# VHH binders against BTB/POZ domain-containing protein At1g01640: the designs that were tried, part 1

Scores and structures below are computed, not measured.

Target 1, 207 residues: BTB/POZ domain-containing protein At1g01640, of Arabidopsis thaliana (Mouse-ear cress) (q9lq95)
Amino acid sequence: MTEAEQKAAFLGGLVVSFKEQMHTDVLVKPGEEAPPIPTHKAVLAARSKVFRNMLDSDECKTSPEESITLPDLSHDELKSLLEFLYSGNLKAPYNQYRSLYLAADKYDISYLQDVCRNHFIASLSSRNVLDILELASIPCDTILKDAAINHIVKHMEEVVVPMKYETFVQRNPDLSVEITRAYLRETKAKAKDHGAPLNGNTRPRIW
Below, numbering starts at 1 at the first letter of every chain, in headers, positions and changes, except where a header shows other numbers; antibody chains aren't numbered by Kabat.
ipSAE, averaged over its two directions, is called F for ESMFold2-Fast, E for ESMFold2 and O for OpenDDE. V2 adds 0.75 times the mean of E and O to 0.25 times the DockQ between the complexes of E and O.
[cut] stands for letters that were removed.
Atom coordinates printed by the task and the answers are left out, and those that the model quotes come from them; centres of patches stay.

## First folded at step 9 (VHH)

Design Q30
Fold by OpenDDE, fold request of step 15:
Structure Q30 (fold): chain B 207 residues (1-207), chain A 118 residues (1-118)
Amino acid sequence: as target 1 above (207 residues)
Amino acid sequence: QVQLVESGGALVQPGGSLRLSCAASGFTFSDYAMRWYRQAPGKEREWVAGISSSGSTISYEDSVKGRFTISRDDARNTVYLQMNSLKPEDTAVYYCAAKSYFGRYDYWGQGTQVTVSS
């Protein structure tokens, strides 16, 4: 077994502790009426300052089952989130990525947010870019917003012609303005590049 | 009742500074991203700054970058906008907004007037 494999196996022990509920000391509750998930305070606190604060709160300490609630996540989403906290690997289905991304920001799990963000950026298309832009706007994620806007600017016809864009504009007038401004900047930049006279004054160096 | 109350708007000279405050009540403040918007006379409302619920993500409109600072105090349910090096172009009604992460209601304040004039 390679050192890398040994390390992976070693780190995997923490995941096993979660899956087998070994010495769990806190319950994490989803927003829906679903079963809580036994978890470890130490892991939560290590992965999120927000979780640490929640755990340190009187509300948690006085709770009958020492529990914290993540009201915005379904049971499955919560499970995915928690699994990620133990493993560092995102194995969740894609349909959960939106929720996980937002949760990552809300609970200050920067690595998870980055993982989700990177996935969104890599999967940008004319079909999903407006949705991703809306998503990015919630936490004011400029990295993801910029990526989305840049994609839109490159594919304006495909994005703005469909009726979906009208709906988008009604919901997000500020983002539409940003798109327009970005497009204008791009068009101006292109015009300058094309208007640069080929001062081909290649004055032949008369040697 | 949900309320967002902006304060701190004033008349200032160019180059001056103001600190806006937005006090929130009637909802779980820590669950919302907070934003500042502004609307100048005859113009559309525009986004100025945003801060995530955790405070980990902060962003600004390009025109205010380096001059404005958004911050939040969850213990006081308040979001702030420190505005430095104010310009006449910054003259507007400034609005505080609370943005929900998961499809809950968004909330808006009534606004506070900021006037930058020599």
Scores: ipSAE 0.620, ipTM 0.838, lowest interface PAE 0.7, mean pLDDT 91
Fold by ESMFold2, fold request of step 15:
Structure Q30 (fold): chain B 207 residues (1-207), chain A 118 residues (1-118)
Amino acid sequence: as target 1 above (207 residues)
Amino acid sequence: QVQLVESGGALVQPGGSLRLSCAASGFTFSDYAMRWYRQAPGKEREWVAGISSSGSTISYEDSVKGRFTISRDDARNTVYLQMNSLKPEDTAVYYCAAKSYFGRYDYWGQGTQVTVSS
């Protein structure tokens, strides 16, 4: 085990204070009717400037009990997000990653966004790439967007022939133009690599 | 109900600068990522710049990178586009958009005309 891995395990082990509700001082409410989740202000504020601002707000300080609300997350998604703030390890089922990716951008939790982005890049397939491209456009994630477009260009027939592409174009005409332009650039690059002329004149002059 | 109102468009000479503003109302501005788009005559609308709801994540289309700066002021419910070193190819109607993270609808402004020519 590397020293970095040992330190990460040590620091992440404090997640037990979250799981066992040890000395919590704030409630975090999901968007659905579900029990609020007891949490620690210090962890929230340290990991997100957005949460820090929420905790400092009059709405939090003057409520019947101190609480903040993340209205866009289900209870299970919120629990996964909160646990991540303590441990730095995302132990969530993959079906939560879309919501956590978007929450990471909204609440400015850059490491959570990186973890989710790396998962989406690693999971790219012809079946999901259009969904991932649409997803990347929401937070202006050019890293994920470029990865998705590159995958589409490499697998054009698999991606553009199915009916799913037609509905994608109706929803995203601007992205469909970007895909076409990227394909043309790739085609021109391949033509140059396979037929590039040698240095100097390749045709003799005839007088 | 929801309104996005762009302003600041003008005729400027190449190399000049403009600052566009987009005043928002009718929704919780701090919950939305904000975007600038532009549409030149006879072309499709294209994305120019984006800024996350917190302001921490910013991105630009390659042709404007280094010349344009997007910013937001949540106290004034306003997003800005500072445009420097303007070129004739920047001539377009510029649109402000609010992007929903989790909701169903995005919101759009009516546009402001920027013309770069002498």
Scores: ipSAE 0.579, ipTM 0.836, lowest interface PAE 1.9, mean pLDDT 88
Fold by ESMFold2, fold request of step 15:
Structure Q30 (fold): chain B 207 residues (1-207), chain A 118 residues (1-118)
Amino acid sequence: as target 1 above (207 residues)
Amino acid sequence: QVQLVESGGALVQPGGSLRLSCAASGFTFSDYAMRWYRQAPGKEREWVAGISSSGSTISYEDSVKGRFTISRDDARNTVYLQMNSLKPEDTAVYYCAAKSYFGRYDYWGQGTQVTVSS
């Protein structure tokens, strides 16, 4: 085993304290009626300044059973989030990634956001790219936004011809303008490389 | 009811500075990401800057990086845009917007006019 693998295994052992509820000192409540999840304050505070502030609040300190509530997450999503804070490995089903991505920005858990972002970038397709671009706009995630726009301009016909694009434009006129401008810039760059005029109805020489 | 009220727009000389404010009410301000947009005459509205609900993630449109600073004061339910080294191309109506992470709607202010001219 490499030294890096040995360190990861050592730190991963802390997950046992979460899974077996060993010496927990705070309850974390989901947005639905479901059992609160026993957790450790030290882990929450170390991984998120937002959780640290919640734990320091008078509401938490004076609550019966000392608790914080994350109202936007289901029980399963909350469990996935909390386990990630201990392990650094996201084992969640992919259908939770949208909620976890948004929660990562809201609760300032940058590594969770990176993990979710990398998944969305790797999964980009002409079918999902408009949804991913809308998603990226919520936290103003320029990395994901740029990746989505680059995918759109490379696959413009597949993305803009279907009716889904018309619905997207109605919701996002400003993003639609950005897509058009990005496509124009890319078209101008390709025309210069192929010696074709940028204006007019031309087909680049690509043979 | 939800209100976003921008203020601080003015006429300034090129190279000057302005600070825009956006006062929010009618929702839990600390749950929202906040954004600034602008719309110049005859042009489409464009995104300028964004700040996460915690204040830790801040992003800017390329043409304003290094000149504009977005910030928030959750105690006063207010988001700010400090605008330095202003250029004539910054002339626009500036709008603030509130974006819920899990909700359906953006909330928008009415706008404040910024004019950069000699």
Scores: ipSAE 0.547, ipTM 0.824, lowest interface PAE 2.1, mean pLDDT 88
Fold by ESMFold2, look of step 10:
Structure Q30 (fold): chain B 207 residues (1-207), chain A 118 residues (1-118)
Amino acid sequence: as target 1 above (207 residues)
Amino acid sequence: QVQLVESGGALVQPGGSLRLSCAASGFTFSDYAMRWYRQAPGKEREWVAGISSSGSTISYEDSVKGRFTISRDDARNTVYLQMNSLKPEDTAVYYCAAKSYFGRYDYWGQGTQVTVSS
């Protein structure tokens, strides 16, 4: 085990205080009727300036139970998010990743967003790329957006011929324009790169 | 009722600066990502800039990077677009939008005209 791995394991071990509810001082409520989750203010505030501001508000401090509510998350999604704040490891089923990705942007948890983004990039396929592009547009995630558009451009026929693309365009005309413009830039770049013959036939290039 | 009101559009010389404002009401502003779009005559509406609900994630269309700055003031329920080094191709109606992270509804303003011309 490397020293970096030993340090990560040591720091992540604080997650036992979450799992065993050791000396918790705040309740975090999901958006459904489900048990509140006991948590530590210090961890919430250290990992998210949004949570820090929520905890510092008079509304939290004077509530009958010191609590904050994350109304857009299910109980299971909230538990995955909270555990991540302690350990830095996302242990969640993939069907939670959309919600966690969006929550990461809303609550300013950059590393959670990075973990979710890397998953979406690794999972890109012609079947899911339009859904991922639409998702990336919500937080204005240009890294994920560019990855999705690059995939579309490289697999243009596979993505735009099926009926799914027609539905996508109806919902997202602005994104369809971005895809078309990206395709044109790619075809111009490839024409410039392919314009230098290699078999002894030299010809002028137009760039 | 939900309202987004853009202001600050004007006629300005090339190389000049403008600051656009978008004042929001009727919804919890701090829950929404905010965006600026623009639409030039004869063109489709295009995205210009975006800022996350927390203000920590900011992104720009390539043609405005380094010239435009988006910001938000949650105490005033307002998003801004500082536009520097303006060019004639920046001439457009500029629209503010509020994007829901989890909900069904996004909100749009009516637009403010920016004209860059000698």
Scores: ipSAE 0.572, ipTM 0.830, lowest interface PAE 1.9, mean pLDDT 88
Fold by OpenDDE, fold request of step 15:
Structure Q30 (fold): chain B 207 residues (1-207), chain A 118 residues (1-118)
Amino acid sequence: as target 1 above (207 residues)
Amino acid sequence: QVQLVESGGALVQPGGSLRLSCAASGFTFSDYAMRWYRQAPGKEREWVAGISSSGSTISYEDSVKGRFTISRDDARNTVYLQMNSLKPEDTAVYYCAAKSYFGRYDYWGQGTQVTVSS
């Protein structure tokens, strides 16, 4: 067994403690009428300042079952989140990534947010980029926003021609302005490289 | 009743400073990301700054970076926008917005007028 394997096995012990509910001391409740998930206060507190504060609150301390509630997550999403807190590995299905990303920001789990973000960036396409941009706008994640906008600028025709863009613009006029400005910047930069005089009059029609 | 009430807007000279406040009520403030927007006359509303619910993520529009600072006080259910080195181009109605993370209702204030003029 390699040292790396030994380390992995060692760290895996914490995950086992969660799965087998070894000495759990807090219940985490999802937003739906589903069973709570037994968890460890120490793990929650270690992974999130927000969780720490929730655990330290009178509401939690006075609760009969010492529980905290994450109302925005389904049972399955919550399970995935908690598993991540123990393992540091995201094994959740892709359909949960949106919720997990948002939860990560809300509860200040930076590493989870980064993992999700990186996944979104790596999987950017003309099909999903507007959705991802909208997602990134919620927590004002400029890294993800910029990645999405850059992708849009590079693939402008594929993104803005479909009807989906019109719907997007109606919901997100501010993001549309950002896209337009980014596209303008790119166009100007290309024009400079090709020596063409920037004729001042092409105000991009803000759609 | 849900309310966002902006305050602090005024007429100031170029280079001046203002601090905007937005007081929230009627919803769980800590569950929302807070944002500032502005709308100049004849222009579209634009995003200015944002702060996550936890306060861990902060972002700014490029034109205001280094000049504006967004902050939040959860104990007072208030978000702030400190605006320094104000320019005439900053003249606008400034709006506070609460953004829900998980598809809940978003809330908007009525806005406060900021005018930068000599």
Scores: ipSAE 0.593, ipTM 0.827, lowest interface PAE 0.8, mean pLDDT 91

Design Q30
Fold by ESMFold2, fold request of step 15:
Structure Q30 (fold): chain B 207 residues (1-207), chain A 118 residues (1-118)
Amino acid sequence: as target 1 above (207 residues)
Amino acid sequence: QVQLVESGGALVQPGGSLRLSCAASGFTFSDYAMRWYRQAPGKEREWVAGISSSGSTISYEDSVKGRFTISRDDARNTVYLQMNSLKPEDTAVYYCAAKSYFGRYDYWGQGTQVTVSS
């Protein structure tokens, strides 16, 4: 094990202080009617410039209980996000990944976004690729966008024949142009690879 | 109530520079990702650049990378597009847009004309 790996495992163990609510000093509220989650200001501020600014705001400091609200996350999604800030390991069910991916960009938690992005890339299929491409457009995630477009051009018939593609184009005409251009580039590259001239020796067909 | 107002469009010579501004009001600017689009005559509107709500993620369409710079000033509720080394193919109406992370509504400005010509 490298020294860097040993340090990461040691620091990740601080998640116990979150799980057991040891010496917490701030409440984080989800977007639904649910109990606030006790958390540590130091962890929030160290992991996110956005959380640091929220904690420094007059609104947080004048609250009867020092709290910040993340209105777009459910209680379970919020708990997953907060635990990740301590441990660096995402222990969330996959149905939370869309919300966590978007929250990661909104709250500037780049490693959480990377973890979610890698999952979306690994799970790409002709059924989900248009949804993933739309998702990637929200934070302008060019890594995920390029992976989705590459899948589309390699599986073009499977993706564009269903009605879902027509609906996608109506919502996203700019992305449909990008897909068409990417497909043309791929088709041109394949034609160039197979268009090499014969080597000058032509044998007759033998049946 | 929500308003996005682009400004700074002008006629410039090839190789010139221009700075577009988009002033926002009626929403919490720091909660939104911001984007620039452009539409040339006879073409569909195309994405040009994007910047996350925190400013930490910035991306560009390939043809403008290295020449255009998107930035935001949350104290002034304004997003900018600095356009350098302008080419005739950059001629278009430029639109700013505010992208909601979890909502369904994007907000659009009315556009500002950029013309790159001798």
Scores: ipSAE 0.548, ipTM 0.824, lowest interface PAE 2.0, mean pLDDT 88
Fold by OpenDDE, look of step 9:
Structure Q30 (fold): chain B 207 residues (1-207), chain A 118 residues (1-118)
Amino acid sequence: as target 1 above (207 residues)
Amino acid sequence: QVQLVESGGALVQPGGSLRLSCAASGFTFSDYAMRWYRQAPGKEREWVAGISSSGSTISYEDSVKGRFTISRDDARNTVYLQMNSLKPEDTAVYYCAAKSYFGRYDYWGQGTQVTVSS
């Protein structure tokens, strides 16, 4: 077994502790009437300052079951989140990525946010770019916003002609302005590049 | 009742400074990303700055980068916008907004007037 494999196996032990509920000391509750997930305070606190603060709060300490609640996540989303905290690998279905991305920002799990962000950037299309832009606007994620806007500017006709854009503009007038400004900047930049006069002063040498 | 109340808007000279405050009530402040917007006369409302619920993510519009600073005090349920090196182009009504992460209600303030003039 390679050193890398040994290391992976070693790190996998923590994941096993979660799956087998080994010496769990806190319950994490989803927003739905679903069963809580036994977890480890130490892992939560290590992965998120927000979780640390929640765990240190009087509300958690006075709770008979020592529990924290993540009201915005479904049970499945919560499970995916928690699994990620132990493994560092996102194995969630794509339909959870939006919620996980937002949760990552809310609970200051920067690595999860990055993983989700990168996935969105890599999967940008004219079909989803407006939704992704809207998503990015929630935490004011400029990296994701810029990527989305750049994609829109490059594919303006495909994005703005469909009726979906009208709905988008009504909901997000500020983002529409940003798109327009970005498009204008690009068009101006292109105009400057084409306006460089080929000073081909080829003075015909009149022999 | 949910309320966002902006304050601190004033008339200032170019190069001057102002600090805007937005006091929030009636909702769980710590669960919301906070944003500042501005609307100049005859122009559309534009985003100025944002701060995540945790405070870990901060962002600015390009035109205000290096001049404006957004911050939040969760203990006081207040978000701030420190504005330095103000320009006439910064003249606008500034609005505070609370953005929900998961599709809940967004909240807006009534705005505060900032005027930069010589």
Scores: ipSAE 0.697, ipTM 0.871, lowest interface PAE 0.7, mean pLDDT 91
Fold by OpenDDE, fold request of step 15:
Structure Q30 (fold): chain B 207 residues (1-207), chain A 118 residues (1-118)
Amino acid sequence: as target 1 above (207 residues)
Amino acid sequence: QVQLVESGGALVQPGGSLRLSCAASGFTFSDYAMRWYRQAPGKEREWVAGISSSGSTISYEDSVKGRFTISRDDARNTVYLQMNSLKPEDTAVYYCAAKSYFGRYDYWGQGTQVTVSS
């Protein structure tokens, strides 16, 4: 075995401890009426200061089973989250990425947030970009937000013409303004490069 | 009852400083991202700053970067906006907002007036 393989195997032992519930000392409860997941306090505390604080709270200490609850996650999402905490590898299905991304921010798991973010950025399309922009706006993730806005600006016709955009604007007027401003900046930048006088009236009326 | 109450708005000279506070009640404060918005006369409401529920993610609108600082105190259920080097362009009603992570209700304050004038 290479040193890398040995290391991987060694680190994998922690994942095994989770899967086999070896010396677990805390229960993590999902938001739904589903079974709690046995976990290790030390791992939770090591991966998240928020979890650490939750574990140190009187609520957790006085709970009959010493448990913490993540109310916003389904059982499957929670399982994916916890597996990630042990392995550092995201094996969750894509349909969980939204929840995992938000959970990562909420519980200050920056690496998970980055992994999800990178995936979103890499998979940006005219079909999903508004949803991703909305998602990014929740934790005010400027990296993801900017990526989404830039994509929109490059593909304005495809994004703003469909009815989905109207719905988006109603829900997110502030983001719509940001899109408009970004588009304007891009238009001005292009005009400067082509030497054409930007007549002030070329603001696309994004209704 | 859910409430967000802004305070700290005042008339200040250009270059002055203000600290806005938003006190939250009636919901689990720690589960929400907090944001500041502002609305100037005749203009649309615009996003100013945001802080995640954990406080780990902080962001600002470009025009306020380096001048404004958002922070939160979960023990006091309060979010703050420290505003330094104020400009006349910063004149607006400032609103506090609580943003839900998972599709729950968003909450808004009534706003506090900030006026920057010589």
Scores: ipSAE 0.603, ipTM 0.831, lowest interface PAE 0.7, mean pLDDT 91

